# Ledger of designs, part 65: miniprotein binders against q6w4x9r395to579

Target 1, 185 residues: q6w4x9r395to579
Amino acid sequence: GHCSLEGGSFVTTFDARPYRFHGTCTYILLQSPQLPEDGALMAVYDKSGVSHSETSLVAVVYLSRQDKIVISQDEVVTNNGEAKWLPYKTRNITVFRQTSTHLQMATSFGLELVVQLRPIFQAYVTVGPQFRGQTRGLCGNFNGDTTDDFTTSMGIAEGTASLFVDSWRAGNCPAALERETDPCS

## First folded at step 7 (miniprotein)

Design a57
Fold by ESMFold2-Fast, scan of step 7:
Structure a57 (fold): chain B 185 residues (1-185), chain A 89 residues (1-89)
Amino acid sequence: as target 1 above (185 residues)
Amino acid sequence: DTLREEAERLYDEARKLMEEAIRAFEAGNFEEAFRLAMEAGRLITEAIRLAAEAIKEGDTDPWTILLLRYAEWIAEIVEEFIERVAEEL
């Protein structure tokens, strides 16, 4: 399954449900018992440098018991607070420059992350079939049904993106604001 | 130890008990599987309480919040497992 974080504030879940929000926080993007060492992907959003009324993805984090790999829009990759030269390898994870504008995090456990650095910072998450029905977070539950993709951290299916997004905050942050996927131009 | 460290310890013990409960269930030892899962449920409930208390007391570490979310998921798995085991008893 494929999940994308694009255009600064757009998210498309593993079940292909698009949504948008306004928020400045670290959010749990993907949590699954299929990830080793209680691992998770997290997404960091902050005020956009292009527009003050919008928020944008500024970093993606893979957090587990052993690793805190941060890939930032400023093209710095750290693990546990230390800057790393690419390619960077751990036991099960390799981070490398795929192109002059893209980084890839490849894993042995069925998760792949591709980060576009320029011209707009964006992320693309791919998970293997073993993750079906076994995911939680901003990328949805990967169960083939889009009506429950806004399942909160408390297990409640919401109709609105802002309540869904707020339930996946990984920090003490302000509540997210609604944004339409088809705004008036 | 910090509240987060104790929550993590209880979370780890609950997971070990669930692995044992699943193995007991697969071996046909339904009474043992039930007992192990009930104990896992007790430990995971306490892990959730301690992790939530740490956050309430100002722990802003993303790891603490992730631990709470995994503990909540394990609690759901434990509840579903106990229901399945009860059908075999």
Scores: ipSAE 0.483, ipTM 0.787, lowest interface PAE 2.2, mean pLDDT 84

Design a58
Fold by ESMFold2-Fast, scan of step 7:
Structure a58 (fold): chain B 185 residues (1-185), chain A 89 residues (1-89)
Amino acid sequence: as target 1 above (185 residues)
Amino acid sequence: DTLREEAERLYDEARKLMEEAIRAFEAGNFEEAFRLAMEAGRLITEAIRLAAEAIKEGDTDPWTILLLRYAEWFAEIVEEFIERVAEEL
């Protein structure tokens, strides 16, 4: 299955449901028991311009008990806070430059991430068949049915993207929320 | 230990108990499977509580939030298993 993060703030789930959101936080893209050592793929979004409505992908993170691999729009790759030169290899993960504008993270456990660095930072997630019905997060549940793709972290299927997205936040983002929100309108 | 470290320990213990519960179930030892799964349920509930408390008290580590989300999913797995085992009793 394929999930994409494109155009700054557009997401297409594994079941091919497109949606857009405007958040400035770290979000869980993909959580699955098929990922070793309680691993997860996360996306970091930040403001792309001066408007409150503009947000864009700035980094993709693979986090597990052993690794915190960060691939940023600045073309820097770190693991556990230390910069790594490419190709970078661990026991089950290899990060390398696939083309002049693309980085790839290949794994032995059925997950592949391709990151477009230029002209716009974008990410493409591919998972093997073993992940079917075994995923949670912004990329959806991969069950072949788009009607429940907005399933929150509490297991509730929402009709709108905003509550779904907020439920998958993986960071404390009170500064961004407090400055951007006008509760009166 | 921090709240997060204790939650991690309880989560790991619950997983071990569930491995034992599944083996007991496969061997036809339904009463033992039920007992082990109930204990795993108790531990995972406490792990969730501690991870949530850590976040409430200002733990901003993304790992703590991820741990909570995995513990919540595991609690669902434990609950479903307990229901299946209860049908055999």
Scores: ipSAE 0.545, ipTM 0.818, lowest interface PAE 1.9, mean pLDDT 83

Design a59
Fold by ESMFold2-Fast, scan of step 7:
Structure a59 (fold): chain B 185 residues (1-185), chain A 89 residues (1-89)
Amino acid sequence: as target 1 above (185 residues)
Amino acid sequence: DTLREEAERLYDEARKLMEEAIRAFEAGNFEEAFRLAMEAGRLITEAIRLAAEAIKEGDTSPWTILLLRYAEWLAEIVEEFIERVAEEL
């Protein structure tokens, strides 16, 4: 299954449902029991360089108990805060330059990430068939049915993208919108 | 240790108990599967409480938030599994 983050603000889920959102936070793209050591793929969005009313993808993060791999629009790759020269290899993950404008993160557990660095920062997520029906996050639940692709972090299917996206926030962002939506308990 | 570290320890223990519960279920040991899943449910409920408390106290690191999300998801899996096992008993 394929999930894409394109054009700065567009997402197409594993079940091929497209949507758009405005956000300046870190969001969970994909979590699954198929990912080792409680791994998750996350996306960082921030304000666009040209217009402060638009937001764009600025980094993709793979986080597990062992690794925090960050691939940023600056073409810097870090793991656990340390800059890494490419190709970078761990036991189960290899990050390398696929072309002059694309980086690839290949894994042994059925997840592949391709990041376009230029002319616009974009990401493409591919998962193997073992992930079917076992994914959560912005990329959807991969169950072959688009009507429940907006399943929130609490397991509730939402009809609108905005409530769905907000439920998958992974960072406590200091934006005015976040202060308005944070509950006291 | 920190609230997050304790939550992570309980989450890991609950996950291991669920792996054992699934194996017991596959072997036809429904009573054992139920017992293990109930204990996993107890641990995961406490893990969620501690992780949420850590966030409320100011630990909003990506890992702490990710831990809470995984703990919440495991709680859903435990609940569904317990319901399924109960039908076999």
Scores: ipSAE 0.012, ipTM 0.448, lowest interface PAE 8.6, mean pLDDT 78

Design a6
Fold by ESMFold2-Fast, scan of step 7:
Structure a6 (fold): chain B 185 residues (1-185), chain A 89 residues (1-89)
Amino acid sequence: as target 1 above (185 residues)
Amino acid sequence: DTLREEAERLYDEARKLMEEAIRAFEAGNFEEAFRLAMEAGRLITEVIRLAAEAIKEGDTDPWTILLLRYAEWLAEIVEEFIERVAEEL
């Protein structure tokens, strides 16, 4: 299964459902029991977009009990806040420069991530067949049916992308934080 | 060597064309989106040919093999995008 984050805010799910959204938060892209140590793949979006959207992908994060690997549009790779030189290898994960413009994160557990650094920061997620029907997040549920691809974090299938996207927020949401500190804004 | 370098250049060009195609589609310029995606498809087919030929001629570089695999993946995406755009024409 393939999932892509392209053109700033364009997403294509594992079941090939395309959608666009506006958001400036960290979002859960992929969560699955097939990921070791409660792992999750996340996407960070910021206001300074390219293309025709106000938002663009600025970083991809793999988070588990042991690792917080961040790959940013500035070509910096960190794990648990420490900058790493490529190729960077852990027991199950290797991050390396695939081409002059692309980085790859290869894993032993059936997840592969490729990020395009230039000209536009974009991400491509590939998962093996063991993930079929066992994924949640912005990339959809990978069950072969597009009608429930907008399944929220509460397990409800929505008809609109906005409710779906908002349900998968994981933090770094400036608008939500500002509203909480100033309820009249 | 030259086959791999040309494949890399064409792959980057196909990527840029797809980014332009997506922007055109988002703007409602379906004919332009179709044209750009068709050109991206042509380039990605050539990338697959060049990368496969390099491997056949003895290029064992992991980058060449990975380039072929990603070109095959992108070809599938381009095909599905073209079908989607064609329905708007």
Scores: ipSAE 0.000, ipTM 0.090, lowest interface PAE 19.5, mean pLDDT 73

Design a60
Fold by ESMFold2-Fast, scan of step 7:
Structure a60 (fold): chain B 185 residues (1-185), chain A 89 residues (1-89)
Amino acid sequence: as target 1 above (185 residues)
Amino acid sequence: DTLREEAERLYDEARKLMEEAIRAFEAGNFEEAFRLAMEAGRLITEAIRLAAEAIKEGDTTPWTILLLRYAEWLAEIVEEFIERVAEEL
C-alpha cells in the first residue's frame, strides 16, 4: 500500500482516500505493531512562507525506542540529534540519495519512504502486505474500506478530516495552541 | 521523567503478558489466558493513566505521545482478546 503527502497540504491514504491536510505540528503518519521497537513514522508541518493560513511539510521523522531519524526539507538527515552523512545505515534502516532530488529510507521490516526534496518537499510511504489492516495515523487504516480511514487516535471513525488530523498530533504546536487560546477568534 | 518511565515499564510488562496469554490460549489453557489478559488489562490501564498524566503535566516529548497511542492500541487488543477467551470459558 501507498500513502502520499504532496503539494504541501494534500494526503492520500493507503486506501486511496484523498484529503487536504492543514496543520502546524508533528503528526503520526503511520503507527503499526509491524514496526520494530514501537516505531512510528511522523510528519512535521509548519506555516508556508508568506501566507500564515497555509501549511507545508518540512520534515519526516522515523521514531522508535532506538532511533529518531529526521529528514528535513533542508536536506539534513539526523539520528538522535546528530547529523549523518549519506548513505547512512543502521541495523534495519538505510537512508541514501536515490536521485539528485530524492532521498530514500529503506527498511528490513516492509516500510519504504521516498522524500522529494526539490522542487517541492513531498513524501511517499510504501508498506508491504503484512501491514494490511494493521496501520493507524494520517495514512489511514489500510483495510480496503475508505469510509473508516478517518479513525482517530481514540479509535473513533470521524466524517471530517479536521478532527481526524488533530487527533494524531504528536508534538507541540505554538501556532495551533495560539489559535486555540486566542480570545478574539 | 518518572511518569513516562513507569508508563513505559507497565506497557512493556502488559505486552509481555499478552504474548503469554496468546500462547496459553493457543495451547487450550483458557483459564490461564483469561488471568494473564486481565492482568495485562490492569497494567495497560495504569500505563495509559501515567502517560496521559505526564502529557498533562507538560511532557511534550513525541515519544511520550507515541507511547500513549501504542498503550491505547494494546488496551483495545486486550479487550478484544478477553471477549474471545470468555467464549471458551
Scores: ipSAE 0.283, ipTM 0.697, lowest interface PAE 3.7, mean pLDDT 80

Design a61
Fold by ESMFold2-Fast, scan of step 7:
Structure a61 (fold): chain B 185 residues (1-185), chain A 89 residues (1-89)
Amino acid sequence: as target 1 above (185 residues)
Amino acid sequence: DTLREEAERLYDEARKLMEEAIRAFEAGNFEEAFRLAMEAGRLITEAIRLAAEAIKKGDTDPWTILLLRYAEWLAEIVEEFIERVAEEL
């Protein structure tokens, strides 16, 4: 299954449901019991450098009990706050430069992340079939049904993205209001 | 210890009890499986309470929030398991 974070603020879930991301915070993209050591992928969104009304992806984080790997738009990779030379390898995770414009995080547990650095910071998440029906977060529940892709952290399927997105905040940030950040939302 | 550290310990104990409960269930020891799962339920409920309290008091470390989300998921697993085991008793 594939989940993408593109164009600064657009998300397509594992079940291929597209929506626009609103808000400036750290959000849980992917939580699953298939991830070792209570791991999760998170996305950091902040205001665009050229416009304060737009939000864009500025970093992707893999957080577990052992690791806090941050890949940021300035092309710095850190683990537990320390900058790392690429290729960087832990027991189960390798971060390396796939192309001149892309970094990849490969894992032994069925998760792959590709980050586009230029011209726009974007992320692409791939999970193996063992994750089917076993995912939560902004990338959806990967159950083959798009109607419940906006399942909040409380287990409620919402019809709109705003409550869904706000339920997956993982930081001390204000709630995003759909109409305030995008008049076409 | 912090509220988050205590919640984490309770979560770890609940997960360990659930692994034991599943093994007991697979061995046909339904009474033991039920007892272990009920204890796991008690611990996970307390873990959720403590993690939520930490967040309410201003702990918004991403790990604390992730811990709460995993504890909530484990609570759902425990509830479903208890219902299944009860059918065998």
Scores: ipSAE 0.546, ipTM 0.812, lowest interface PAE 1.8, mean pLDDT 83

Design a62
Fold by ESMFold2-Fast, scan of step 7:
Structure a62 (fold): chain B 185 residues (1-185), chain A 89 residues (1-89)
Amino acid sequence: as target 1 above (185 residues)
Amino acid sequence: DTLREEAERLYDEARKLMEEAKRAFEAGNFEEAFRLAEEAGRLITEAIRKAAEAIKEGDTDPWTILLLRYAEWLAEIVEEFIERVAEEL
């Protein structure tokens, strides 16, 4: 299955449901028992002053008990806070430059990430068949049914993207209350 | 000693108990499987509470949120397992 993060703020789930959101936080993209050591893939979004999006992808993170691999739009790769030269290898993960504009993170456990660095920062997630029906997060539940792709962290299927996205925030936005349009004075 | 560290310890213990519960179930020891799963449920409920409290008190580490989400998933697994074991009793 394939999940994409494109155009700054657009997401297409593993079941091919497209949606857009306007968040500025770290979000869980993919959580699964198939990931070793309680691993997860996360996406960091920040505000964009250009194009028709309020927010854009600025980094992708693979977090587990052993590793915190961050791939930034600035083309810096770190693990546990230390910058790494590519190719970078751990026991189960290899990060390397696939092309002049793309980085790839390959794993031994059926997860693959491709990051486009230029002209716009984008990410593409591929998972093997063992992940079918065993994923949670912004990339959806990978069960072949698009009607329940907006399943929140509490297991509730929502009809709107905003409630779904907010349920997958990963703590980099403490106490962020909904900011509504203020009336004119 | 942080709330997050205590939640992680409780989560790890709940996982160990669930592995023991699964082995007991596979061996046909349904009463033992039930007892172990009930204890795992108690520990995972406390893990969730501690992780949520850490977040409420300002823990901004993504690991804390990830831990909470895995603990919530394990709680669902425990509930489903207990229902399955009860069917055999």
Scores: ipSAE 0.412, ipTM 0.766, lowest interface PAE 2.6, mean pLDDT 81

Design a63
Fold by ESMFold2-Fast, scan of step 7:
Structure a63 (fold): chain B 185 residues (1-185), chain A 89 residues (1-89)
Amino acid sequence: as target 1 above (185 residues)
Amino acid sequence: DTLREEAERLYDEARKLMEEAERAFEAGNFEEAFRLAKEAGRLIEEAIRLAAEAIKEGDTDPWTILLLRYAEWLAEIVEEFIERVEEEL
């Protein structure tokens, strides 16, 4: 399954439901019991610098009991606060430069992350079939049904993106403004 | 950071109890599975309370919020497991 974070504020879930929001916080993109050591993928959003209130992706974080890997739009990779030269390898995770404009985080547990650094910072998440029906967060629940992709951290399926997005905040941050791309919402 | 540390310990103990509950269930020991799952449920509710309190008291570590979200998920797993065990009792 594939989840994308594109154009600064657009998200497409694993079940292919598109939406967007405006937010300045760290959000849980993906948590799953299939991730070792209680791992999760997170996204950091901040103001984009345009004249209206627009926000954009500025970093992607993989957090577990052992690792806090941060990949920033400024092309810095850290783990547990220490800057790392690429390729950076742990037992289960390798971060490397795939092209002049793309970094990849490959794992042994069925998660792959590709970040586009230029011209716009964007992220692409791929998960193996073992993750089907076993994901939560902004990337949705990967159950083949788009109608419940806005399931909040409390397990409630919402019809709109704003409560869904706000429920996945991983910091003390202001509520997000949102725009859905679903014409039936 | 004692609240987060206590929540983490309770979460870890609840996970261990659920692994034992699943093994008891597979062995046909439904009374033991029920007892273990009920204890796991008690521990996970306390872990949720402590993690939420840590956040309320100003814990800004994203790990604390992630711990809370995993504890909430484990609480759902425990509830569903108890329902399955009750069918066998």
Scores: ipSAE 0.598, ipTM 0.831, lowest interface PAE 1.6, mean pLDDT 83

Design a65
Fold by ESMFold2-Fast, scan of step 7:
Structure a65 (fold): chain B 185 residues (1-185), chain A 89 residues (1-89)
Amino acid sequence: as target 1 above (185 residues)
Amino acid sequence: DTLREEAERLYDEARKLMEEARRAFEAGNFEEAFRLAEEAGRLIKEAIRRAEEAIKEGDTDPWTILLLRYAEWLAEIVEEFIERVKEEL
């Protein structure tokens, strides 16, 4: 399954449900028992450098008991606060430059992350079939049914993106505001 | 120990008890599975309380929040498991 974080604040879930929000926080993108050592993928949103009234993806984080890998829009990669030169390898994770504008994090456990650095910082998450029906977070629950893609951290399916997004905050941050995904299409 | 460290320890013990409960259930030891799962439920509720207290007291570490989210999910798993075990008792 595929989940994307594009255009600064657009998200498309594993079940292909699009939504948009305005927020300045770290959010849980993907939590799953299929991830080793209680791992999770997280996204950091902050005010845009071009427009201070907009928010944009500024970093993607893979956090587990062993690792805190941060890939930021300024092309810095850290693990547990230490800067790493690419390619960077651990037992189960490899981060490398896929193209001049893209970094890739490949794993041994069925998760792949591709980050576009330029012209706009964006992220693409791919998970193997073993994750089907076993995911939570901003990327949805990957169960083939879009009606419950806004399942909150308390296991409740919401009808609106803003309540869903707020439930997945991983920081002490203000509430997010829902934005229209495509008001004219 | 910090509240986060206490929550992590309680979570780890609850997870261990749930693996033991699952094995007991598969072996047909339903009374043992029930006892283990109920104990896991008690520990996981305590883990959630400790994690929530840590956050309330200003712990802004993403790990603490992730721990809370996994503990909440494990609580759901425990509740579902207990209902399944009750059908066999």
Scores: ipSAE 0.553, ipTM 0.820, lowest interface PAE 1.8, mean pLDDT 84

Design a66
Fold by ESMFold2-Fast, scan of step 7:
Structure a66 (fold): chain B 185 residues (1-185), chain A 89 residues (1-89)
Amino acid sequence: as target 1 above (185 residues)
Amino acid sequence: DTLEDEASRLYDEARKLMEEAIRAFEAGNFEEAFRLAMEAGRLITEAIRLAAEAIKEGDTDPWTILLLRYAEWLAEIVEEFIERVAEEL
């Protein structure tokens, strides 16, 4: 299944339910028992200066007991707070530049992330069939039924996106993201 | 020792108990499965309480929030499992 975060404020779930996103916080995008070491994919949104959207995606985070991989709109990749040059490989995860404008995070556990860096920061999430019916978060529950894609963190199916999105907040909204500077520039 | 550290340990213990409960259920030992699942429920309830308290006290670590979300999911699994086991008793 495929989930996309596009145009600064739009999300399409694994079951192809589109909705608009207007939050400025870190949100759980994908949580599943199929992810090793209690892993989860998270999305960071902040205020946008573009007139057609109040908020935009600024970073995607993969967090587990082993790793905290952050891919930011500034084209910086960190793991556990340390800047990494691409290609970056761990036992189960490889982050590399797929094209001049796209990064890919490939995993051994059926999760793939493609991040468009330019002209607009966007993310595309692909999960294997083992994730069917076993996902939670902004990307929905991947059960083939769009009517319950707005299942909140408390297990309640909502009719609107606003309550759904707020239920998946991952704490307080961060201060403006600090730019990580290249030590060589 | 932090609230997050305690919540993490309780979550790990609850998960281990649920693995044992599932094995007991698969073996047809429904009384044991029920007992293990009830204990897992007690531990996971405490883990949720401690993780929520840590967040309330200002812990904004994404891991603590992720831990709370996994603990809440495990609590739902425990509740559904207990109901299923009770039908066999």
Scores: ipSAE 0.211, ipTM 0.643, lowest interface PAE 4.7, mean pLDDT 80

Design a67
Fold by ESMFold2-Fast, scan of step 7:
Structure a67 (fold): chain B 185 residues (1-185), chain A 89 residues (1-89)
Amino acid sequence: as target 1 above (185 residues)
Amino acid sequence: DTLREEAERLYDEARKLMEEAIRAFEAGNFEEAFRLAMEAGRLITEAIRLAAEAILENPDSPWTILLLRYAEWLAEIVEEFIERVAEEL
């Protein structure tokens, strides 16, 4: 199944339900028992440079007990806080430059991530059939039914995106001098 | 130990108990499966409490929040499993 994060703040779930949200924190995109070492894919959103009222994707994170791989819109790749030159390989994960404008994270466990760096930072998530009905997060539950794609972290299916998105916050909100300008602070 | 480290250990212990509970269930030892699952439920409830407290102390901890989300999912699995085992008792 395919999940996309495009145009700054647009998401299309694994069951092809599109939605838009406005958030400035880290969010869980994909959580699944199929991911090794309690892994998860996360997305970092911040205020857009074009408009202070809009938000955009600024980084994608793969977090597990062993790894914290961050791919930033500034084309920096780190693992556990240390910068890595590409191609970068671990036991089960390889991050490499697919094209001059795209990075790819390939894994041995059925997850693939492609990140577009230019002209706008975007991400595309692909999961194998073993993930069907075994996912949670912003990318939805991958059960073939779009009506419950907005299932919150508490297991409640919502009709709108607002409570759904907020329930999948994972911290890492930027420090703000004024709380009114950053609701995540 | 930190609240996060304690929550992580309880979560790992609950997972091991659930693996044992599933094996007991597959062997037809329904009373043992029930006991193990009930204990896993106790540990996972405590792990959720500690993880939530850890987040209040340090809200910018993606790993702790992820741990909480996995612990909540495991709690749902435990609850569903207990109901299934009870039908066999």
Scores: ipSAE 0.459, ipTM 0.790, lowest interface PAE 2.4, mean pLDDT 83

Design a68
Fold by ESMFold2-Fast, scan of step 7:
Structure a68 (fold): chain B 185 residues (1-185), chain A 89 residues (1-89)
Amino acid sequence: as target 1 above (185 residues)
Amino acid sequence: DTLREEAERLYDEARKLMEEAIRAFEAGNFEEAFRLAMEAGRLITEAIRLAAEAIKKGSEDPWTILLLRYAEWLAEIVEEFIERVAEEL
């Protein structure tokens, strides 16, 4: 299954439901029992970025008990607050430069992330078949039915994107953004 | 210990109890599976309470929020498992 974050504020879920994102904080993009060590993929949105958009993607975060990997629009990759040179490898995750404008995070557990750095910061998430019906967050529930893709963190299916995205907030902007992407290191 | 650290410890204990409950169920030990799952349910309910309390007290740590979301999911799994085991008793 494929989920995309494109054009600054557009999301297409694993069940191919498109919607426009509105938000300026950190959000859970993908949560699943298939991710080891209680891992999750998160997306950071802010008002800065694409001139036509109210909000835009500024960073993607993979968070687990062992790792906090942040890939920012400034082309900086950190893990647990420390800048890393590519290729960067852990036991189960490798982050490397796929092209001059794209980074890839490959994993041993069926998750792959491709990040476009230029000209617009965008992300593409691929998950294996073992994730079917086992996902939650902004990328939807991957159950083959688009009508419940706006299922909130409380398990309620919403008709509009705004309540759905708000339910998946994982921190307060600007504090979460400042801690993850501090440019002063 | 912080509220988050206590919630994390309880979550870990609940997961271990559920792994034991599943093994007991697979072995046909339904009464033991039920008792282990009930204990996991008590621990996960407390983990949720502590994680939510940390957030109410101003924790903006993404890990604390993620822990709460996984604890809530585990609580659903525990409830469904208890219902399934009860059908075998």
Scores: ipSAE 0.396, ipTM 0.763, lowest interface PAE 2.7, mean pLDDT 81

Design a69
Fold by ESMFold2-Fast, scan of step 7:
Structure a69 (fold): chain B 185 residues (1-185), chain A 89 residues (1-89)
Amino acid sequence: as target 1 above (185 residues)
Amino acid sequence: DTLREEVERLYDEARKLMEEAIRAFEAGNFEEAFRLAMEAGRLITEAIRLAAEAIKEGDDDPWTILMLRYAEWLAEIVEEFIERVAEEL
């Protein structure tokens, strides 16, 4: 399954449900029992820089009991607060430069992350079939049904993106403003 | 630090009890499965309480929030399992 964080504030879930929000917080993007050591992907959003009403993705974090890998829009990669030169390898995770504008985090446990650095910082998450029905967070529940993609951290399916997004905050942050989008171009 | 260790300890103990509960259920020991799952529920409820209280008091560590979310998920699994076991009793 594929989940994307694009255009600064757009998200498409594993079940292909698009939505938009605007917030300035760290959010749980993906948690799953399929991730080792109680791991999770998180996304950091901040003000766009030119307008206080717009927010954009500024970093992606992989957090587990052993690791806190941060990939920032400034092209800095850290683990547990220490800057790392690429390629960076651990037992199960490799972070490397795929192209001049893209970084990739490959894992042995069925998760792949590709980050576009330029012209706009964006992220693409791929998970293997073992994750089907076993995911929670901003990327949805990966069960093949878009009507329950807004399942909150308390397991409740909400009708609005704002309540869904706010339930996945991982910090002391203001409530996000919802802006829904149609998948049509 | 101490809070993080305590939440992780409670979560790990609850997970271990659920593994034992599932094995007891598969062996047809429904009363034992129920007892183990009830104990797992007690531990996970305490883990949720501690993590939620820390967040309420200003803990903004992403790890604390992540542990709360995993503990809430395990609590749902425990509740569903207890309902299933109750049907066999």
Scores: ipSAE 0.612, ipTM 0.832, lowest interface PAE 1.4, mean pLDDT 83

